# Designs tried in a protein design chat: VH-VL binders against Putative metal-binding protein TM_0123. Part 18

Target 1, 252 residues: Putative metal-binding protein TM_0123, of Thermotoga maritima (q9wxx7)
Amino acid sequence: NFGKTIVTTINPYYLIVSQLLGDTASVKLLVPPGANPHLFSLKPSDAKTLEEADLIVANGLGLEPYLEKYREKTVFVSDFIPALLLIDDNPHIWLDPFFLKYYIVPGLYQVLIEKFPEKQSEIKQKAEEIVSGLDTVIRDSFKALLPYTGKTVVMAHPSFTYFFKEFGLELITLSSGHEHSTSFSTIKEILRKKEQIVALFREPQQPAEILSSLEKELRMKSFVLDPLGVNGEKTIVELLRKNLSVIQEALK
Key: E = the ipSAE of ESMFold2; O = the ipSAE of OpenDDE; V2 = 0.75 times the mean of E and O plus 0.25 times the DockQ between their complexes.

## First folded at step 11 (VH-VL; framework fv_guselkumab)

Design K1 (from D1 with light chain S27R S95T S96K; at its last look DockQ between E and O 0.54; V2 from the best seeds 0.57)
Fold by OpenDDE, look of step 11:
Structure K1 (fold): chain C 252 residues (1-252), chain A 120 residues (1-120), chain B 111 residues (1-111)
Amino acid sequence: as target 1 above (252 residues)
Amino acid sequence: EVQLVQSGAEVKKPGESLKISCKGSGYSFTNYWIGWVRQMPGKGLEWMGIIDPDDSFTRYSPSFQGQVTISADKSISTAYLQWSSLKASDTAMYYCARLGEYSYDYFDYWGQGTLVTVSS
Amino acid sequence: QSVLTQPPSVSGAPGQRVTISCTGSSRNIGAGYDVHWYQQLPGTAPKLLIYGNSNRPSGVPDRFSGSKSGTSASLAITGLQSEDEADYYCGTWDTKLLAYVFGGGTKLTVL
């Protein structure tokens, strides 16, 4: 241990950075996995944690408005991704295995080897292991979702926007955050595309009743996707695989 | 000037049919949804349903599903609310309202209301 | 009975500040949907008073303000005037009903 402390804002990045560094440095998670990062406010203890951090790994795209004071020692993962690939500043980039493979993991690798040059070889090896895992996730996701290309899924929150887009499915969200969409318009869209809808999803933080009427009208059961890993997932690949498993089950 | 003008007051008996109207003017009628709201005497507002005049897509409140029919004739910028068989309990003021154009589901303009009285 | 809960009545003297609460749940206000407020003067049709939690349409004075937090919203009226005596309704989208819903309404009396 080099006596350094790295703080990650959300659990997916904690998983990645921890795996990359091992015992090289102390890695701390700011937003607990069960908390909503969109609604997170700093406690005094959190502020102290951030002040004492040697490096802060954050998402960007407006997910962490409280980090302005700490900008100088903050790396925003979103800066690794070409802006053209981002959709309406949707912040949920960590759920796209392509973003992870081609931009996020390589970007973090570069940042971390600069900070820990003596551990470059070890960090590289771990990065390769993560990427290898992501390759398998990408492969299996393609296999699972290929039959549903062009079909539509409905989700309460737009956390899997990038994921479904990558694999050829359309995502309609109840709370899309789109400035020009109305709830009535969304419902109209859902009902008009009723025959094209193949799955309904919500997040663990949302009550089951949020989709109950849609379940009834569409004669479908909803499933739970976990964007943050609230059930003790140990790696980012494990998190993605668990969600993929749920998606596969929903599509049966 | 955006206006919604509703048809006049109605006095009916139980079992009779009724169709009331709401005419929009001062804006593109097909670009805005029209909702209907019931207010029983001395009571609050009750959302009944809504229609997209462009393609006549309609959605009802669960409480009013099957109880009324909402329709529209975009050629004359008019929305309708109708009953096949009125009940005494249908006695109320009925408002049409336009859904706003912004990123919010709110009603920005309202008709003057149509009073429907159903009695033996 | 209403999906959104309002106090049946509030009162205040001219010049005072009054607030009207609108309590929802995780399936509407708590789900992130915006709250809107309507004013209904005696014997008249409702009028839009606040949209998008806190925005005022043209013609609505700034002594009217709206806010939202958690599963609840609030309408505040400062400098209460006699002409403010009316019924006030909150409204929003409800995901369970897949419908628009109004509060039960609040009668404001100016003393």
Scores: ipSAE 0.516, ipTM 0.791, lowest interface PAE 1.1, mean pLDDT 94
Fold by ESMFold2, look of step 11:
Structure K1 (fold): chain C 252 residues (1-252), chain A 120 residues (1-120), chain B 111 residues (1-111)
Amino acid sequence: as target 1 above (252 residues)
Amino acid sequence: EVQLVQSGAEVKKPGESLKISCKGSGYSFTNYWIGWVRQMPGKGLEWMGIIDPDDSFTRYSPSFQGQVTISADKSISTAYLQWSSLKASDTAMYYCARLGEYSYDYFDYWGQGTLVTVSS
Amino acid sequence: QSVLTQPPSVSGAPGQRVTISCTGSSRNIGAGYDVHWYQQLPGTAPKLLIYGNSNRPSGVPDRFSGSKSGTSASLAITGLQSEDEADYYCGTWDTKLLAYVFGGGTKLTVL
């Protein structure tokens, strides 16, 4: 009953599941928020944690290759997202507040009420609270980003691809992908379109100087956007709001 | 067939200028970037810089910025590497190489190399 | 110091398997950039051996294979032959430098 353990792979899902369940179950986090989940590998203690879990909540889209052994007790959040909405198998679906509102929170709600049917009313109330908070994030993001429609943002990593697309901004990233562009062509595009670039962002999971050369060439300082929540955020809404605040500061 | 043919070996004195060439054939020259790579005697490969020959946009390795000039003449399908004042430390083999497919950053075809010797 | 670290040398007997490592960091391989491998036979220009981590150009035998994991890549050569004696270089993009980088090179000796 009250002693079940849910393991979440990354902090955004830890925040959501913890809010949905309250003290109903033990919720654990596998990949610390300061670690890069793309580079994570299991330690023996991690394998033991996964083996003892009653349910594993994971992202999917290639983020957790180490979970093949545990597939039968794993829910992949990416399975909740209609395939048409995904961009190039980009795994960063948890930063899109529309995906959270319409697919991720409802999908996790359904999975959890099957595990805890006696708590359905309480879990539903928590899900509605999250969705209400996401509505405010969506409205505030539209207000903040409306003046910058059609402008370009640059990041070293494509973590906010879904977010900026939803709010009418283009994201150019320096990391390799199946976008039919070389790294040299990407730098050329950035430099030739400097007037369209409104902000430059890096992440806490990257070296602090990752963009130092580009900052010099663009004569712009970079700001830190946090896809995973390294500063003790208690809810997914708080994480999104802190990121929005950083975006607003960078645009001023 | 894709070929990159480089100019012949050079023997120079410190302070002299030099311009070496790399002629591309068997492909659409302006559709592919050309990089330059130095290999000092007995040492490894060092990427020096690259040019888009369509509009002459160039990028240099930080180690070579200000030390050489990379240019191209697309009318004759030729890229160039140029020194205004050679140093003895410029003694090396120099390769040109073509940047391959759009979504990968690899050099798919290489020139035969140009040996540059700079001695007093 | 090379941004990409390779062992200076490796050796093996004919028919054996050898591997050559290429260790980078979160600035390059760990940022998701593909690793490519080049073979340089003595006295010749380098040639492309492996691209996109594991793809072989036409004419490269399947005893050459590549892989990538985390911040490192590996070139494996099985069925080692005397003509494999050469220098091998990995290469990739580095985000901090905004530049292409080669590893320091590995001299393969066939015993």
Scores: ipSAE 0.632, ipTM 0.864, lowest interface PAE 1.7, mean pLDDT 92
ESMFold2 (binder alone), look of step 11: mean pLDDT 93; pTM 0.952

Design K2 (from D1 with light chain S26Y S95V S96R; at its last look DockQ between E and O 0.75; V2 from the best seeds 0.00; counts 0 for: grease 19.8 > 18.9)
Fold by OpenDDE, look of step 11:
Structure K2 (fold): chain C 252 residues (1-252), chain A 120 residues (1-120), chain B 111 residues (1-111)
Amino acid sequence: as target 1 above (252 residues)
Amino acid sequence: EVQLVQSGAEVKKPGESLKISCKGSGYSFTNYWIGWVRQMPGKGLEWMGIIDPDDSFTRYSPSFQGQVTISADKSISTAYLQWSSLKASDTAMYYCARLGEYSYDYFDYWGQGTLVTVSS
Amino acid sequence: QSVLTQPPSVSGAPGQRVTISCTGSYSNIGAGYDVHWYQQLPGTAPKLLIYGNSNRPSGVPDRFSGSKSGTSASLAITGLQSEDEADYYCGTWDVRLLAYVFGGGTKLTVL
């Protein structure tokens, strides 16, 4: 341990940075896995944690408005991704295994080897292991979702927008801020595409009842996708695989 | 000037049918949804349902599903609310309202209301 | 009974500040849907007062303001005037019901 402290804002990045660094530095998570990052406010203890951090790894795209004071020692993962690939500033980039493989993990690798040059070889090895895992996730996701190309899934929150788009499915979200769209318009769209809808999802923090009427109208059961890893996932790959498993179950 | 003009007050007996109207003017009628709201005497507002005049897509509140029919004739920029068989409990003021075009679901313009009285 | 809960009545003297609360749940306000407010003067149709949590339509004085937090919203009226005496309703979308919902309404009395 080099006596340095890295703070990650959300759990997915904690998982990645922890795996990359091992015992090289102390890694701390700011937003607990069970908390909603979009609604997170700093406590005095959180502010102290951020002030004492040698590096802050954050998402960007407006997910962490409270980090303005700490901008100089903050790396925003979203800056690793070409802006053209981002959709309406949707912040949920960590759920796209392509973003992870080609931009996020490589970007974090570069940042961390600059800070810990003595551990470059170890960090590189761990990065390669993560990427290898992501390759298998990508492969298996393609296999699982290929039969449903062009089909539609419905989700309460747009957390899996990038994921489903990558694998050829349309995602309709109930809380997405589509320009000139209303909730009634969204429901109209959903019902008009009823025969094209193959799955219905919610997140762990949302009550099961939230989709009860939609379940009835679509004659479908909703499933739970976990964007943050609230059930003790140890790696980012494990998190993605668990969600993939749920998606596969939903599509049966 | 956007206006919603509703048909006049109705006095009916239980068991009778009724169809009231809401005519929009001052805007493109097919570009905005029309909702119906009930207000019983001395009570609050109750959302009944809504219609897209463009293709007559309709949704009802669970409480009013099967109790009323909402329709529209876009050729004359008019929405309708109708009962097949009125009950005394249907006595109320009925408002039509336009759903706004902003990225929000709100009612920006309201009709003057139609008072429906059902009594023996 | 209403999906959105409002106090039945509030009162204030001219010039005072009053607030009207609107309490929802995680299927509406808490789900991120915007809250709107309507004013109904005695014997008249409702009028849009606030849309999108805090926006005022043209013609609505700036002494009317709206806010939203968590599963609740609030309407604030500063510099209370006699003409403000009316019923006020909050409204929003409910995803569980797939319907628009109103609060129970609040009668504002100017003393």
Scores: ipSAE 0.604, ipTM 0.826, lowest interface PAE 0.8, mean pLDDT 94
Fold by ESMFold2, look of step 12:
Structure K2 (fold): chain C 252 residues (1-252), chain A 120 residues (1-120), chain B 111 residues (1-111)
Amino acid sequence: as target 1 above (252 residues)
Amino acid sequence: EVQLVQSGAEVKKPGESLKISCKGSGYSFTNYWIGWVRQMPGKGLEWMGIIDPDDSFTRYSPSFQGQVTISADKSISTAYLQWSSLKASDTAMYYCARLGEYSYDYFDYWGQGTLVTVSS
Amino acid sequence: QSVLTQPPSVSGAPGQRVTISCTGSYSNIGAGYDVHWYQQLPGTAPKLLIYGNSNRPSGVPDRFSGSKSGTSASLAITGLQSEDEADYYCGTWDVRLLAYVFGGGTKLTVL
């Protein structure tokens, strides 16, 4: 590597930056994939890691309030996304394969070739490999989800909002402070749309029983979608493909 | 001025029925849900359930499901809590409370309470 | 546990600062639901004291403040006065139960 350290705040960006750079730099992850990034607080060792970083790759959209001190060496991936495409400043942009293909991977490519100009052709090749994999995810997702256009899924957390919108499904989320209605009103909506609900999803960063009452009320089993990659996924495409497989199983 | 005014104290025997009321005024009654909260003598607050008075959609705490009935009459801006057969263990203070408008899920205005005493 | 845990009692002298904790879980506070605080003066109905973790309704003095971190919340009361002697309850939504939950309550004694 060229003696530089890149710190990524969450695992999806760790995967992308590691794929783009290979051995070019030391790439570190701040928030472990099993941890909830919305609840993350810096330890003293984390502050040392951030101080020693040559570049910090962060999500933005309120996910990393602890980064204000480090703003001058931080790239916020949300800055690559046209504001018109964002939904209620929902920070979960890394789960949308179109955002990854058209904005996130190209934006990170440009940042990294500025930092490592002698590696531009290698980084470009890696970016093209990621985009090629994303194209297959997009095609397979359309094929799998087309029969369910207009159907509703429920999640405990609004992590897959962009993904389901792209592929024509409605998502109802149980409130986590990002909803416009009370939690009671949301439960009322879910129960009244019961016949339109085709799947329930929870996340490994949440307690396994988090949807237990809703599963009983709807007579539906929940499945696990992983926004961050807790099972040792090596690439962002692998993460997305594993999630698509879970969605396909839930819809059977 | 938002007010929730509850019906007066009740002294009952086990097995008797009871319906207590909570009348809202100073706001658009059907725009806000009404919850019921029990406080046993010397104990804390327990959420019993809630109603949307616009269409009578109700939710009950698991501990109170089947034990009470929550209802509302929007034409007179009133919510109700009802027992078909009281037990001595129903002796408590009962509050109604209005759910605030935002996704914060908080009770912004409370009634004065109705003391229910059930003894043989 | 999904139930909100509060200390049963706290005390302080007039003019001092006290804090009251509210410990929840990943199905309530840890799921991002806001914490609200209610004050119940002796012989009276509860009253909203703090909503949305830290917001004060009109008429609540600024010596009452709230905060939230992780799966816990805290109510701070500075400049204690004798009229602050009351029971204090936290409350929030619990998504596992699909229910509103209160903490067990904290009796504040002003010495």
Scores: ipSAE 0.741, ipTM 0.893, lowest interface PAE 1.1, mean pLDDT 92
ESMFold2, look of step 11: ipSAE 0.739; ipTM 0.889
ESMFold2 (binder alone), look of step 11: mean pLDDT 93; pTM 0.952
ESMFold2 (binder alone), look of step 12: mean pLDDT 93; pTM 0.952
OpenDDE, look of step 12: ipSAE 0.529; ipTM 0.792

Design K3 (from F4 with light chain T95F; at its last look DockQ between E and O 0.01; V2 from the best seeds 0.00; counts 0 for: pae E 18.1 > 2, placed apart)
Fold by ESMFold2, look of step 11:
Structure K3 (fold): chain C 252 residues (1-252), chain A 120 residues (1-120), chain B 111 residues (1-111)
Amino acid sequence: as target 1 above (252 residues)
Amino acid sequence: EVQLVQSGAEVKKPGESLKISCKGSGYSFTNYWIGWVRQMPGKGLEWMGFIDPDDSFTRYSPSFQGQVTISADKSISTAYLQWSSLKASDTAMYYCARLGEYSYAYFDYWGQGTLVTVSS
Amino acid sequence: QSVLTQPPSVSGAPGQRVTISCTGSSSNIGAGYDVHWYQQLPGTAPKLLIYGNSNRPSGVPDRFSGSKSGTSASLAITGLQSEDEADYYCGTWDFDLFAYVFGGGTKLTVL
């Protein structure tokens, strides 16, 4: 297993796999955190990276259509999530701390100890550290968001659908995942619910002006939630905590 | 009304095969995982495994891996537990149970049980 | 080790308080997973009593409560009644097994 290379498609899985493995293997990231994974197209160098990988860790749910050729060495994280728990096949499962705790971290742990059985104790210790941090995120999120139960937040894209559902907020999005068009019925819903809307969020991977018309209409500024970790976050828990901090500031 | 109805009691001999069933009603069957639980006479509950009936993803307890087969037919809202060759030590009550709310791994509704007796 | 340990039996007089423990390990309760409790009345199937450490489903009386601390969980029953005479099981997720596990069960006798 010395010298094995694991390729992760998006930064959240890069962070988790790197935490679990430490120095055990080379872990690479395919889609840079600042890039939009819904729009990503392979470069020739990316195809080489995928060809040379011993294992590819991918999200699934339509996020990586370019991986069909590499299916035999790919693990799709969405396969760890019970189909019942998915909402409209929304691919943003990595932002739900319950999914991370119950399905994603344990599922990746199982895959990795099969690849590195002599490192099982070390990988288990790292997995327990991640789960412990996720419990803290869950507790702090309940504390911060409980007063806003039943309120509505708006995002340009549905990246935090699972997160807000877990903590009792409604999410209205202007587009459906990797699509960027907004339906007229969605605009009407936002205007009808104007008094229930408590925050607007955009993402670093989107143009800064994407919510400009809604900011004017609602007299609210938007805040940036980062689904992928563009600011050098070292762990998945750090990413979630920074996002929670932004949510708390927006709700003030 | 959520209900899990299991097939009736079975009396079998060692070496025979058996397939028992668990039919769900009153809810969308493919939206919830189904678990199987053994209770040997006078003993506690033992989780055997569970299945996502939507795609037949199955996970077995290490104690039962290779000893039973868990399957489902979503077209008739039914999960199954199957032995290829019964042993006398398989004599027990077998329950199916539904996994509840998706953020918490717990069994919210239980079938009435199927008593399996294996004796020569 | 992923086995949850419960006392084999507990007894109490009507009206009293009884506590049932559930002791786990670093691979289950100590890994941060929630603990759930099930009641099995004599001759019947189990039923959900407590989920998510302390949440009570509809129809379960307030005298049943749950808590979790460290690697252990507790079920408390106050105002003990004759109909509480049953077997009680804890259950949780085990990280190493990627599986659900039950405790060994506790027989509650109401004197």
Scores: ipSAE 0.000, ipTM 0.413, lowest interface PAE 18.1, mean pLDDT 88
Fold by OpenDDE, look of step 11:
Structure K3 (fold): chain C 252 residues (1-252), chain A 120 residues (1-120), chain B 111 residues (1-111)
Amino acid sequence: as target 1 above (252 residues)
Amino acid sequence: EVQLVQSGAEVKKPGESLKISCKGSGYSFTNYWIGWVRQMPGKGLEWMGFIDPDDSFTRYSPSFQGQVTISADKSISTAYLQWSSLKASDTAMYYCARLGEYSYAYFDYWGQGTLVTVSS
Amino acid sequence: QSVLTQPPSVSGAPGQRVTISCTGSSSNIGAGYDVHWYQQLPGTAPKLLIYGNSNRPSGVPDRFSGSKSGTSASLAITGLQSEDEADYYCGTWDFDLFAYVFGGGTKLTVL
């Protein structure tokens, strides 16, 4: 341990940075996995943690408005991704295995080897392992979702927008934020595409009844996708795998 | 000027079929959905369903599903409401109405209504 | 019976203020869907009176106003006139029913 402390804002980045660094540095998670990062506010203890951090790894795209004071020591992973690939500043970039493989993991690798040059070989090896895992996720996701190309899924929150887009499915979200109201425009869209809707999803922090009306209307059961890893996932690949498994189950 | 003009009053017997019409003018007909609303004598308004004239997508109220057919001919800017077999209980005023542009559903323009009387 | 509940009738003298309530539930008004109001004069087709809770279409006098709070909406008419005698309906989308719903209607009598 080099006596450095790295703070990650959300759990997916904690998983990645921890795997890349091992025991090279202390890695701390700011937003607990069960908490909603969109609604997160700093406690005094959190502020202290951030002040003492040597590096902060954050998402960007407006997910962490409280980090302005710490900008100089903050790396926003969204900066690794070409702006053209981002959709309406949707912040959920960590759920796209392509973003992870081609931009986020390589970007973090570069940042971390600069800070820990003596551990470059180890960090590189771990990065390669992560990428290898992501390759398998991408492959299996294609296989699983290929039959449903052009079909539509509905979920309460747009957390998997990038994911479904990459694999050729359309995502309709009930709300753009965390509001509970669904616009009539969205209702019209859902009704029009009723026959091509193949799955319904919600997140763990959302109540089950949030999709009850749609379940009834579409005669479908909803499933739970976890964008943050609230069930103790140990790697980012594991998190993606678990969600893929749920998607596969939903599509049966 | 946006207008919805409906076909004239109908007097029918039980068991007969009927198709009434609603012609839109003064706007792009395919850009707005058309709804049908029933009003029985001395009663309130009841939503029956609506149609997108552009591709003829149709949604019915659960109470009217299978009871009527809503259709449209966009070439002549006309929506239709039809019955295969009328009942005495179908006696009512029927209105067509255009859905507005607001983010939530509302009817901004209404036809003059078509009175349908079904009696033996 | 109606998903939206209105008083069957209200009355007022010319120049007075009257209000018509529209009570919904968590699946419609309470779910955030806007409430709209329609006026139906005797022997005529309904016309849009208020849209989006409080907006007046062109031609509707400013003595008509709408509001929404919680699971209920209200139509207020100030400076009541004889020509205001009509039936008034509220309407909105219901998410649970996946249907447009009207209130039962309120008959306004000008005394």
Scores: ipSAE 0.621, ipTM 0.835, lowest interface PAE 1.3, mean pLDDT 95
ESMFold2 (binder alone), look of step 11: mean pLDDT 92; pTM 0.948

